# Ledger of designs, part 11: VHH binders against UPF0301 protein Anae109_0457

Target 1, 199 residues: UPF0301 protein Anae109_0457, of Anaeromyxobacter sp. (a7h7h6)
Amino acid sequence: MPSPAPSGLAPGFLVAAPALGDPNFAGSLVLMAEHHGEGALGFVVNRPGPVTVAEVLASVDEDLRRAAEANGRAGAPVLVGGPVQPERLWILFRPGGIGADAEGAVPVGNGLSLGGSRELLEALVRAPRGDPFLLLLGYAGWAPMQVEREVAAGAWVPLELEGSDLVFDVPLEQRWETAVRRLGLEPGGFLVGGGGASA

## First folded at step 3 (VHH)

Design S26 (framework vhh_podentamig1)
Fold by ESMFold2-Fast, scan of step 3:
Structure S26 (fold): chain B 199 residues (1-199), chain A 125 residues (1-125)
Amino acid sequence: as target 1 above (199 residues)
Amino acid sequence: EVQLVESGGGLVQPGRSLTLSCAASGFTFDDYAYGWYRQAPGKQRELVAAITGGSTLYADSVKGRFTISRDNAKNSIYLQMNSLRPEDTALYYCAAERKYGSLFYRPSGTAYDYWGQGTQVTVSS
């Protein structure tokens, strides 16, 4: 009713509900970048991986690692974006003009852009402070109509993308709880199937 | 095996139209951005049109005359060429690049860029 199914969930978030049985997504907050007739593409934005930005950059270019060290960007974790193509490196960023025109940079919406090119990576790593970015490995993918069925079954709760702070500013370990509160729900109640005080 | 196969080229008179097709196989079609490039004799290969993540891009020389499109159900990319000019004469290549770039975290990764063999377009009387 509200929005056409092929594009209704992107841009936005999916908040994992207790009913979701997939261990790859338990307790996750997913940013939805695409939702169309051929499926959907998203990224888990609250799951730290085992490697840092410095470690990933060292594998790409040692000079980029040094640049990241010099500007204080090296120590951040690279996130696990999802189980599909776990070697694929993705870049979520808030465009401040730097990297916005880089090859492979695509607007997602509401101060969010997505890419995965070396040109974009170099532009963002060498950028002045104030243009935040996240590196992610892998993505979450859904076949045609699959994510719509999972939402209808109560596995995911959609949340509007009203800003990019859940991706860049809210501490990683608080993102799922913060998203639940923005749905008007109490996280403790939601975790036990909504038995607590819901908003 | 990854393949891009172009078709639809030929000899055509100035002012006429041609549609080029590119059939993709051996990979996930939706994960890629697609482009048409051309190379005239004695010239460098140049981008003609690209279709990426829901956006299209055209070279200034073809804006308003050429239209790039894709059919995800058929794993195919098309270039509709209208109002053809003698200077459009070239070998036309289909190319596939990762939709959001070609960056992988690997000790010795390879970019996933693919090219077809080309189809000749000749615009003359």
Scores: ipSAE 0.124, ipTM 0.560, lowest interface PAE 2.7, mean pLDDT 79

Design S27 (framework vhh_podentamig1)
Fold by ESMFold2-Fast, scan of step 3:
Structure S27 (fold): chain B 199 residues (1-199), chain A 124 residues (1-124)
Amino acid sequence: as target 1 above (199 residues)
Amino acid sequence: EVQLVESGGGLVQPGRSLTLSCAASGFTFSNYAYGWYRQAPGKQRELVAAISSGSTLYADSVKGRFTISRDNAKNSIYLQMNSLRPEDTALYYCAARKYGSLFYRPSGTVYDYWGQGTQVTVSS
């Protein structure tokens, strides 16, 4: 008999309501990685930053940047993951094949894992046809009961994590609209009839 | 070689505005995240605002009054301070952090480089 699964909004997505006025979250799709009594942790997965993976790697290890370029891993944007700890680098990836995840990685669910070690980054970058990954700077955080209140107020609409394609395969510019459609809504209709939230 | 130089501080009356500037040199400006911190006499240094890859973060005490911005072409960071209050009186510091050094660090308040600071005094 398995232990009871943690209840809550993770793993899953939060789809920003159109009336959300905070520039950090307007039109956002947030991947929820943790939700428990101490709060919640997530990542905005549709906000490209101004720098690429190659540019981040060049700032740390020029040999690693060259390996990323050689293996076709260098051109992707580093995402803005959220306003909390904007200096902290995170790695979202899709574990490949039959193998175990790299050391230090934590399963998020449904084909997604989260890490942040240099060893993981190097392994992902050096593999010629390795697992897809995203680099993110910062995260979205919620205090105890805060995300539950924001969902109840209509600021966020939960969407089940149906695999990892919204994170890796759907183009960044289309992720929010695609998530709205997966809720059974049309983006234009959601914008006109969507629930507003406080703040 | 790496240098952050703040300017724009001074004495202002309550309710007025100031713009602080931070000029960066000696490195590739776009490869860094930036923040403004302040320290009042007898108090701890606190984060005022941060800017990173198009994302901004503000302390609750300044949200709605202060705006952080960056100009990559001019290698500069700005802090627009509106509706100034006596409690905003402090030495203001510009700080920079290199993107690719940011792997699972326990403290989000640590920056690689700091300026010397610029004094802001809000008094009648």
Scores: ipSAE 0.000, ipTM 0.113, lowest interface PAE 14.5, mean pLDDT 76

Design S28 (framework vhh_podentamig1)
Fold by ESMFold2-Fast, scan of step 3:
Structure S28 (fold): chain B 199 residues (1-199), chain A 124 residues (1-124)
Amino acid sequence: as target 1 above (199 residues)
Amino acid sequence: EVQLVESGGGLVQPGRSLTLSCAASGSIFSINPYGWYRQAPGKQRELVAAIHSGSTLYADSVKGRFTISRDNAKNSIYLQMNSLRPEDTALYYCAAEKYGSLFYRPSGTAYDYWGQGTQVTVSS
């Protein structure tokens, strides 16, 4: 039995539409890291969590917390990446001094890499001219065919990954609105409109 | 949950070649394989070959005869075994590490994924 080849949504973003009823994802921008026949893996990249980078690093190693504070990287919020395994720490980074496929990391594409190892975390924190990075707790997961059905139903609008600025450079509170504008839509109109989010 | 499934084992004569494959299923994550292990009857499981950050490592007993490779797009690793010897007879396992693992609580841990093994018998 043939089924559609599910691989078009990663690397990319999913922009939450107003019709999405799940409070875990309302108003979210999701970075899609993997999409294949076994399902999909992504991260909400615009939801600040209750803890800072400093607090998470302190739980790992006090020396890492002090290093992050010394280079101005400790005050940022750790994001809520999604409801699955909320205790698991993930690292998104823009490769430069640290390679896209460095040990414990895999390239997502277009200036983004993903990892979760202590060694990668230490390398990113300790580099004086280090790569920008984002820490996330938890992830968003979809079963086979689930994300495709949600997109078809209008719950999510796909957006191409043209660079990593929505992850690292655009302020958290503006990321969803910026993504909506990149779809060619006005955020206010998108929030009011239920008849069609696509142009 | 990640399931690793080995294939390509069998009965071969000395001097022949086999290619073992290890495929991942039941997972939405890419796999970074770290190696192939083998266990002969009555012996400890031993590392045969590993792949790390583009570098490869081989046990002295197989160096120059075996080659480890991976296809990340297919979530698969391979072991090309040339010039097989009777002493290569063993159950062969693949093992993989994924991204690394770090947890806010408890302390950081590494994930290990193991297959059930595939039998290689070299008989003269």
Scores: ipSAE 0.078, ipTM 0.501, lowest interface PAE 3.7, mean pLDDT 79

Design S29 (framework vhh_8fcz_2)
Fold by ESMFold2-Fast, scan of step 3:
Order: C-alpha cells, then sequence, then structure tokens
Structure S29 (fold): chain B 199 residues (1-199), chain A 127 residues (1-127)
C-alpha cells in the first residue's frame, strides 16, 4: 500500500561486537539512517571527537558560535560519526522544541531527525530553549550487501530503535554498554570474546 | 541533468544595488534548499546566504546580514539575491548552489559544499 515501514537495519542501531576487526569501530554504537539496495548510511553516536560545538560553529559562522555560547550549547563535543567525508557536518536532533522544524530535516524514526543545513543549524543554535541536538563529523557507509555480510559474520548486532534516549539521554560513555544490556547481554561477557587475542 | 544559470551581475558603485537571478532545472526544485556563495579575487569560496525549499527559512553570513535578501519563486524555479548597500568587499563571482540531500555543511576547508554549482555571475563594486 504505502511506502514500506522501516525494515532491515534502518532505523535502528548496530552494536559493535568483539568479532569486528576494524579498530575504527571498536566499542561503537551506530545509528542506522538508511538501509537499501544501494547500501547503508549510519552514524557512530558514542565517539567524542577532538573539537567542540563552539569550534565547529566558529569555522562556519562567528555569530552562531556566540549564540551557542550565550545559550549554553557550545561546550559539548562534536562526535566522530564515521570515516566517510570526515569534514561533512551532520545534525541529529529530537524535534519538539521551538525553531526545529526547518526544511531539509528528515525523520529517522522514533523521536530522531537528521539534517545538515545551515537553516537547521541556525534554528537549533539560536533558540534559548530548543531541541536537544548532536553535531557529528563524517558518517559510516556500506556498499551494497556489505552491512548484511558483516551482520551475518557477527561483526555487528542489530538493536531495534526504541526511542531517542540512547542518542540524547544516556551519557555518551555509557551508550555502548546500555545498548548491549538492551540486547539481553552482559557487557563483560560480550567483551570476553574480543579478549581472546590476548591469549 | 542539473543546471543552474546565474545572471544579473555587473559593475556597480559603492552603496549601489544589484539583483542576481538563478534559473534552476533538472531536479525537484521545491525539495532542496538553495544557496548563494561567492569567490572574491584571489580568495576561496565564501557562503553568503541560504533559503529552505519552501522559502520559509533564510540565513545570511554576518558580512551581508541586513544588506542582502535571498528569495525564491518555486513556480518559476528561480532563486534571487537582492543586494543593497554594496561595498568593495562584495566584489566576487557569485554562484547559485544546490544543497545536498541532508544539507551541505562542512567543517573544513570551505565550511560548505554543494551537490551542484552554476557557472557564476561577476559582481564588481568600484568607481
Amino acid sequence: as target 1 above (199 residues)
Amino acid sequence: QVQLVESGGGLVQPGGSLRLSCAASGFTFDDYAMNWVRQPPGKGLEWVSGISGSGGSTTYADSVEGRFTIIRDNDKKMVYLQMTSLKTEDTAVYYCAKERKYGSLFYRPSGTAYDYEGQGTQVTVSS
């Protein structure tokens, strides 16, 4: 009838398993925004980068940096969203506040929206009361059939997107552990498989 | 496929006005934000202004705020940049730019990058 409901891996999370051989994704929690025949697109949502929101905004617009500082929004780290296009700036946010319905934002699902426009950035930064948001640099990309193969090999464990709390409410350093527990797994037991290389 | 054709540039005296036009084709115009960017002689690309797909939201670089106005006519598939109180520092080639899916923000090196840019129109502000 209508466009299919979100299926496969998006919207949802991929939880990095010890079997994952790529050190760039060790211990990562990835939000999956797209999964289709042409590939997949996602964002690591638990890896702080070396720069703050203020530093990124200063490079884009000095007035936006000042607005973010005035509104208490400037000190948060910008996340490393993945290795593809590491200079591309993305905005994940929870819509519901004032000024956050800017055009170009795309619902991911379950209380999450994605964008990367100047209009959206300005609306979120300038509102003294506004929607929670994360800025991310870069994204994770998969070629056709690649993410399906990696999941089948046990490199990633899919987790259903219940809501936006893993992105905005759970402290960044606890997101992977919290996701593992939501899979019904104990993080210590899950990590033991990866420690086998030490023996 | 995608075509953006700028016009309306020229020589103008400081304090003068110009209206730039951008004719768009080859994509669903209303679904994409549009931007104006400029390249001054011997410098890199500088973002000037943006407008959402519906025209409901506009943004401006600090250097042009209050002097420039971006508007769009979705029926005609046109974007305009109304420039007033022009300064010698506004001298540049001006480009109309189509936004990428999910937007066109980049941290470095340019601060922005676009799906497509037109050929540009020269604006010279001098005597």
Scores: ipSAE 0.388, ipTM 0.712, lowest interface PAE 1.1, mean pLDDT 83

Design S30 (framework vhh_8fcz_2)
Fold by ESMFold2-Fast, scan of step 3:
Structure S30 (fold): chain B 199 residues (1-199), chain A 126 residues (1-126)
Amino acid sequence: as target 1 above (199 residues)
Amino acid sequence: QVQLVESGGGLVQPGGSLRLSCAASGFTFSNYAMNWVRQPPGKGLEWVSGISSSGGSTTYADSVEGRFTIIRDNDKKMVYLQMTSLKTEDTAVYYCARDKYGSLFYRPSGTVYDYEGQGTQVTVSS
């Protein structure tokens, strides 16, 4: 059953604060896809895994691997999206017409869509000038009221989703730092308790 | 319109078996992961099992692992739950549910499924 009352953390980002001690999420940037009375669902978008897009596609269909190589997408890492169901493949993409209306593609909001079907994967990979996409394995989940409590305790800092550049364009290893700067903070100052010098 | 219709519930003795069925219509069934969710008397909904869109991956709640098997037939647009070694604590209304994002989603409390069927009652007693 669809949630009747979506809440304010999705779509958006959660930026891991230095106070967050969980090794699954230390230094992470989480894209929040769902936030409602029944809980929350998100994806770590700055943690590369050991497997490439080409390797995942080869296990599905060798023609898809060739298409990815032809379109320059074969070498990208598949991200570790979170500790829940680490075997599950997710597709996060920026719709530009090719995958926007494909069945199994759900708008997250603010220029982002999410899916997991083979049809969506094929549509995105086979298009020579296709929409940007990321493959992720696993996700982050929160029970009812859990993410709200973690934010209130200072473990996470919410950041508004302003376009999709932080997911697709900013280099992986710079995403947390860039998100901290978009909060109006210096990364070094944030790490030492928020006392960093102004520019 | 998305429609999910469950059947196969009934009264069984502890240690018995039942096979639940769910007939899907109104969407491309092979694009979506499917789940079984149950509601015991006087309790909230709890996730039981899930199956990927192709049927190649299955997941189970700890309470049913090794006793239940989820299966799908994409040609027939059906998902099944084969239940064996049934226990009194398996008594519940069982619902077929479609994942909103076309993949499995689990929350320890609550659910984010797009659609649920009307349910089928399973009673394990005597």
Scores: ipSAE 0.184, ipTM 0.477, lowest interface PAE 3.4, mean pLDDT 81

Design S31 (framework vhh_8emy_2)
Fold by ESMFold2-Fast, scan of step 3:
Structure S31 (fold): chain B 199 residues (1-199), chain A 127 residues (1-127)
Amino acid sequence: as target 1 above (199 residues)
Amino acid sequence: QVQLQESGGGLVQPGSSLRLSCAASGFTFDDYAMHWVRQAPGKGPEWVSSISWSGGSTNYATSVKGRFSISRDNPSKTLYLQMNSLRPEDSAVYYCAKERKYGSLFYRPSGTAYDYRGQGTQVTVSS
């Protein structure tokens, strides 16, 4: 088992708190794929980008675009995964056998896998009964000790990865609110520090 | 610390053969796909060939297909490129590159598809 390395914050989610001052991450839900002594790597999973799966596939191979349209995969938005390498394409998928053995497919945990190879993309797109997947452009990166300091400061709230429904099943617009509720918090109260008027 | 050291280049005549080597250290070689990329003077990097982590899958640029062969020896942590029927247009600095664990795929192709860790090895094909 080469990767990902076990760590405290991966696999899991980071839920952006109101105290987070970075505009790249305001209101975001981040899936953490790696957390180790050399830093952390994750993906924002609730930010639609300006392009669709069909548009990205057309730039890779027109035959793949046609396959995606034929298999009902073409219309989904490609997500903005984070500010690092914004043209790099990543694939999050729920392995059901179709893409499990493709090169570059690495288990994240709890029925979720990550990849970024053309072989994986082709396997997922060409199969009419293929595994659920989403495409992301870019990623979120943290230097050594940086994400631990941001969590300690209250900028991020960790949430356990119990399943992959926040990535594939919950609508994009509801993912952050759903994650906040899973923390046992009310979203409106979380945003305004308890809600209501103060004396 | 990731280290990639290319060797085997030189000055040869058209029609000659060369075998390039890349010695890898500082990472689990068997976990990564490996690539050969070349760069001619005044041009951007051009992908030449790729090999999967196991050696079971290989790919080649159209310009070298049938003439070049990529291979790897995982026990010795070495990547190879056998170059046959060399042409003047093959003249370039050749770099080996490690793919990230998750693969490398870009929406809009760019020269930063790979992490170059070595100094490269110069191949010059002329009479």
Scores: ipSAE 0.245, ipTM 0.644, lowest interface PAE 1.8, mean pLDDT 81

Design S32 (framework vhh_8emy_2)
Fold by ESMFold2-Fast, scan of step 3:
Structure S32 (fold): chain B 199 residues (1-199), chain A 126 residues (1-126)
Amino acid sequence: as target 1 above (199 residues)
Amino acid sequence: QVQLQESGGGLVQPGSSLRLSCAASGFTFSDYAMHWVRQAPGKGPEWVSSISSGGGSTNYATSVKGRFSISRDNPSKTLYLQMNSLRPEDSAVYYCARDKYGSLFYTPSGTVYDYRGQGTQVTVSS
């Protein structure tokens, strides 16, 4: 039986508006991975957490931690993906050669895949060429109709997923501003007036 | 190819116990969190319980918490659901399901299951 009609916010981004009062999401850029009649699932992609890739890997497997050290990946921050299930580890990666066929890896869209499997984690960490990936703890979740209501109320502004550069290439501290500019708005104007250029 | 086969369902009286099994093949069972979901006649699927890939973490729907226990035996590639103090409202087809994104704990909503078995019917009636 088909789910109730999704509104099409995934794949894509939600850009937090100044009117958003939830401290878990203030100034955030959320990658939307799923949106359907039963709700939505996404990840904050611009919030560094207190732990590194090496620290997370040490809790899983000391051999993987040493592989990350050897391959120069140990010092990267693990992101805070959202307030739901802060213990759950997620992997966002650019599909290519490494990890592309891993079990549990699912395309999100345009150069971006999501996974969480042990085999995927090992393949990416052990890769000699350093394919881009992000580790995230927790996620952002919305009940049925909730994200649609929040967008309608102006708490979030949808942005199309045109590529994976906001996830992997744009520096963390610039992601929200870059997303605002891609909406055709000036970040300063967006913060002060609740709008930008109207041309 | 991923395959999940449930068994152990049947007709039981209220207050009794039943143990469901799910035999998995075609993937590395120990690398995936696993779920039990159920569907009663005329209703949508309801998530029941989840277990992490190593068995160290479990979660339960409020409706079954304290009555049901999920467990797994990774060497035999088998998932279990021990159902105690069964109620008429537990009557449903029960499915085991593989977590869509893999081994790192369960997904909360059930919207991320990728494979489920053909189900086993549980009827609680007297």
Scores: ipSAE 0.171, ipTM 0.507, lowest interface PAE 3.7, mean pLDDT 83

Design S33 (framework vhh_8dlx_2)
Fold by ESMFold2-Fast, scan of step 3:
Structure S33 (fold): chain B 199 residues (1-199), chain A 126 residues (1-126)
Amino acid sequence: as target 1 above (199 residues)
Amino acid sequence: EVQLVESGGGVVQPGRSLRLSCAASGFTFSNYAMHWVRQAPGKGLEWIGNIYYSGSTFYNPSLKSLVTISRDDSTNTLYLQMNSLRAEDTAIYYCARERKYGSLFYRPSGTAFDYWGKGTLVTVSS
């Protein structure tokens, strides 16, 4: 069950450059969970999907949906994490104790963890004052050397992971713009003036 | 390498019980969560349930009263006990190993596992 340690671009964010034409990633902020010789794994963290946490939980376990509603955890949107395996459910969470030892839970870095087990989901949902979490459907994947080439071409701009506020606290519609500002850039200037190495 | 081999399928009459086995090899079985999944003729994959290394089990809500999943880590074997079989339980039954990070699915059908067996056919018919 051991995971590769984060390397290079993970843990961190990739901020989509305006020249990126892929509609799955236009205007996206991607959290990078893994980056190693065999590729990379990440999640778009600013794209709300068509369903809520309650709707996903109802399809998985109706008793769990009731627990989420009772504990005020059910109303948030489930995010579209990426185009790969779009029905696979992932959990990004800030471990404070609850879920830290759950099956499949792996530290990403800077107090952020990733999982996707029913045991983890149940632990997070059933605790009234549990750890913050996001549910995501699907993920973003890169083949060996692919993400490095896309960054070199200017399609993505790396941003260091300094806390988890872009994942849990900043409103979804503001996350890309906030990330651009944290790069020391103005979003308007980035949208019109970005020529980068990809030109 | 990693191998999963299902057994115990066959033709069974409605109302009967059946136990399926999955023999695992090529990895430390006791460190992995294991799943059962089925596919009825002309239908998609349907997740049945899973068992974690801790012994905790989770089931598809529509099947919970009809099935029990268990494991024997000393023999690297996963089991599926099925009771009160009906014609709609006719399917190929697969054993699957949970992926890194877990294999939770929004719709409990589909492929999210890193290793599968080739399946065992269960036919429920008069």
Scores: ipSAE 0.279, ipTM 0.615, lowest interface PAE 1.4, mean pLDDT 83

Design S34 (framework vhh_8dlx_2)
Fold by ESMFold2-Fast, scan of step 3:
Formats: structure tokens, sequence, C-alpha cells
Structure S34 (fold): chain B 199 residues (1-199), chain A 123 residues (1-123)
């Protein structure tokens, strides 16, 4: 029997478990942006992609690349958000008066929003405040009931979205381990044959 | 030449259902995600939802009516089924394909929109 509550996994995280069995998603942390009876959409937020923010901005506008360099944003990796539409750029950001009403922007929850327009990208890059944003290529998609079945099978462990630090503040290489610890688990105990971090 | 042509709009009574179609041409339809967007009179654009190449659909959580997006890759057609229509659903409905402008450093792809089809929900 599926859960009667819609959007139960979004906003939130899915933490990849050893039972997942797909090496392409091993050690991944997925931010769930949307979850309905008609499907789900999320982003892997701990997988660096093949290009930097500077390289993407250079292809759009050299003035934007210079603005990102001046604001310390140019060297960050653009993340691989998932296998669906790997050629489309998504923008995960904290709305602080920038891009709240942007074309295609939607609330994720807990102070996070999702967009994909050039106008939003330009506004965020040029912002004097340096408000957080993350660029992602592609996304992870689930058909109706698919993500619920994968969770029930033990492939993913849900983690509540308490704040945005796992998306913007925790270093990429530590995000999965940090999420495991927030589940009340030790990474070494979660991983089969594990070393993992220990207290 | 990429073309998107919406159809199926018109005047419809509150509480009724309506299905919109989008005929796509000039590109390999089954290789791209497709989107529906609407604009109510005097309002900005509102994203309704999309359907991905995997067949997965995703909808705006702020949507006020029941909708279903589907596609027929054999006929290059995108559909929007709307149920329980309300006055607030009065809008011009657009079929859209977002380009790859931001992905590759050399990318120069454009966003593609149809002309739109008007839906008026009235007594």
Amino acid sequence: as target 1 above (199 residues)
Amino acid sequence: EVQLVESGGGVVQPGRSLRLSCAASGFTFDDYAMHWVRQAPGKGLEWIGNIYTSGSTFYNPSLKSLVTISRDDSTNTLYLQMNSLRAEDTAIYYCAKYGSLFYRPSGTAFDYWGKGTLVTVSS
C-alpha cells in the first residue's frame, strides 16, 4: 500500500545505501525537489561534473565569467545532478530577493528554490552579496511509485531537510558521510566491509 | 526549423475537462523533454510541468487544478489533460522546449516556444 501523503520525500534527501547496487549512484546524496503521486524529481548534490562555473559562464557571456571570477565563484565545479537531460543547466539557490519570481523558478522548501533561466543565472552571478547558488547538469527522475519502491527495497534512506548546509556549506567529498551521520549511523557500519569515519 | 504548434484551446465551463495538444516538428522529438507553461491575463509565466525522455512527469506543486502531461513519440505530439477547470485556469497555454544554451561551453541552443493556445474558463 503506498503512502497516502503526497510529497512525503520532498523537500528532503535520499542517502544512497549499499543495497542500491548501482555503482553510478554509489555514495550519492540526492536532494529531492518534488514528490507527487505522478513521480519525483531530485538532484545528486555531491558529484562534481566535467566543467567549472567559469567554463559554463564563458559560453554564455564573458562579462558573466568575469563577474564570477571577481566574486570568487569561477572555480567551483558544476555538479552532475543526474542522468536525465544531462545537457540542461539547473540552478539551486537560496532566494533573498533575487530570482524569486524568475521564469521557471519553483520553491523546493526550507529556503531553497530551483530555476534554470539565463536571467536568474545572471542575477545570482552579479549579486554583490554573494548569495549561495549551485549549478547542476541534469537531474534524477522517478516514475509514479518508483522512488517509494526503491526506498522500501532499502536502496535509499530518507533524511529530512533541516537546512541548506548539505547543499552549500559541507564540502562535496564529505556530504554523503555527513548525511549518514545525521541519520544516526556511522559510515563504516553503513558500508559493507567498511573503514569509514570513526569517533 | 524547430516548430511547436499548440491547439485545443477555447471557451469551457467551470468544472469541465479539456485536452491541449502540441505538434512538434523540425527536431528529434523523442530525444527531448517537453514542457507546458501558461500565462494568465495580467500575470507572469507559470510553469505547469514537464515530461522527460524517460517518460517521467513532474508538475508545479502550486498548480490549482488536476493536470496530466503525456507524449506520443510516434506522432511527435505532447498533451496536457486538465480536469476540474476553474476561472483561475484562464490563460494562454504554451508548449516549450528548453535549449542547451548553458550546458556546453560552445553551446548556442535556444529556448523554443509555440504561439500559445487560449483557454477561457467562463460561465
Scores: ipSAE 0.006, ipTM 0.159, lowest interface PAE 9.5, mean pLDDT 76

Design S35 (framework vhh_vobarilizumab_d1)
Fold by ESMFold2-Fast, scan of step 3:
Structure S35 (fold): chain B 199 residues (1-199), chain A 122 residues (1-122)
Amino acid sequence: as target 1 above (199 residues)
Amino acid sequence: EVQLVESGGGLVQPGGSLRLSCAASGSIFSINAMAWYRQAPGKGRELVAGITSGGSTSYADSVKGRFTISRDNAKNTLYLQMNSLRPEDTAVYYCAARSLFYRPSGTAYDYWGQGTLVTVSS
């Protein structure tokens, strides 16, 4: 009974488990944007970075920052999306007034799209409908078969992408716990694992 | 838009020291990869030192052990501490910043200052 596992993790989430050996990813929630035979690409969506959206927009155009502040969009932190290309800005957004493929953006699935251009950022900030977006610095990358091995080892637990609320609406500090609960697990029980005399 | 202004250049004797500063404005300095380049008279521009947003540093072999790149994110300022200066260090020194936005130009530095002259003589 063959499984489509080699391409089945995107779109979706990976929820960091206690078996994950890398302490830098403890409690992380990763949105998987690509998963294929040549590897996988995702973004940590619950790690605040050192700057705000307002600060990034001000570096582009002060008028753009003012537009975002007027619409309540400037106060959010820019997230640390992962260790690959940490100086590159990625734009995760939910198209409403902006097309899913606008400015070189590509659909991720379930109403999410991904881009990286200045033109896309300007269009999103100036969009009349106020399409939600999240700014990320860097991404998480996996070599061929690597993410499948890490899932099989219990380092990550896949969670199906049912909507975009874990990306845009749930507070950052609650995203991992909310994802664990959507797996049908209690966060405290999940953290304890099977390593002790009692669960 | 990103603006970079270098300062601290001047005339020093061989074996002397200088500290260059690069003041950044219109940028999110703390998240930009930054670098110092130099251009000697009649020669091409060469990378001297680089620093990532996370603080990881790299140096050209010609300056390792003598130069130190550092950043002060609170002041939006990049520094190059130059020790044990040699006549061959004479050049215009340029501050450079990498754009946050993806471009087909790859990982090249996209923003440049106007330069500050360093002269090491006699």
Scores: ipSAE 0.275, ipTM 0.612, lowest interface PAE 2.6, mean pLDDT 83

Design S36 (framework vhh_vobarilizumab_d1)
Fold by ESMFold2-Fast, scan of step 3:
Structure S36 (fold): chain B 199 residues (1-199), chain A 122 residues (1-122)
Amino acid sequence: as target 1 above (199 residues)
Amino acid sequence: EVQLVESGGGLVQPGGSLRLSCAASGFTFSYYAMAWYRQAPGKGRELVAGISSGGSTSYADSVKGRFTISRDNAKNTLYLQMNSLRPEDTAVYYCAARGLFYRPSGTVYDYWGQGTLVTVSS
């Protein structure tokens, strides 16, 4: 088994522990998209924002909003992906047939891809039984060695990305609990054991 | 359709103050990051101040401590309070809604107003 490298947490999840110390981070599940010597980039995948996909699309193109409504894609919340650049829209999606040549989209791993173009959003929204996707605003960023220190300190627990169900299929409000159980831990015990009796 | 309409520009003496407004329509204003840019005669457009949907602000070094960007989501309006104005602040000031879309290459689209002229001269 190789020793942990400066890159090794992406693709994968980080499960927030109460040891983070910030009440706003309790219950966060982060999908790690990049991890290298220059830092790391991820997305919180279990925090609903105040706006829906329909509201975002209406701000861009009313015809696209109508297409999303017609195809059952409009009612989902846009997620808060993290505190860095909270105005930037990101698209996490599971490619099945849309965007076989999606220029600008990059594979994250295990059937997940990341994009952020209008062309990709339009293709996903207009497909009646298209690829699953999440819209996210902002991202979580770490400076060189920062995420490694936080993991070593017990603030985050790594979980392997074994399929994309925690991103698309598990209900939003259950994603953190499901991830904790996949670590072999009981959510209530994990939360209390971290010193956070009020979480 | 997205519309941004600036107002509040004018002639002011050095050391004076002006408050610029930008009325936004055709999009969910509270969702967008907003910015003020300026273009001085013979120069390209430069970022003056930015404000995120959450209210976080950023400023160009040349205006930091003198200018304040703010937003009123209930009125769909962006503001720039300009204090201690200098002749070098003379420019057309543009309101911008900063792009919603991210590309891996970093390309983002901006929506622009028509601009409002600020002249600082005695």
Scores: ipSAE 0.033, ipTM 0.395, lowest interface PAE 4.9, mean pLDDT 82

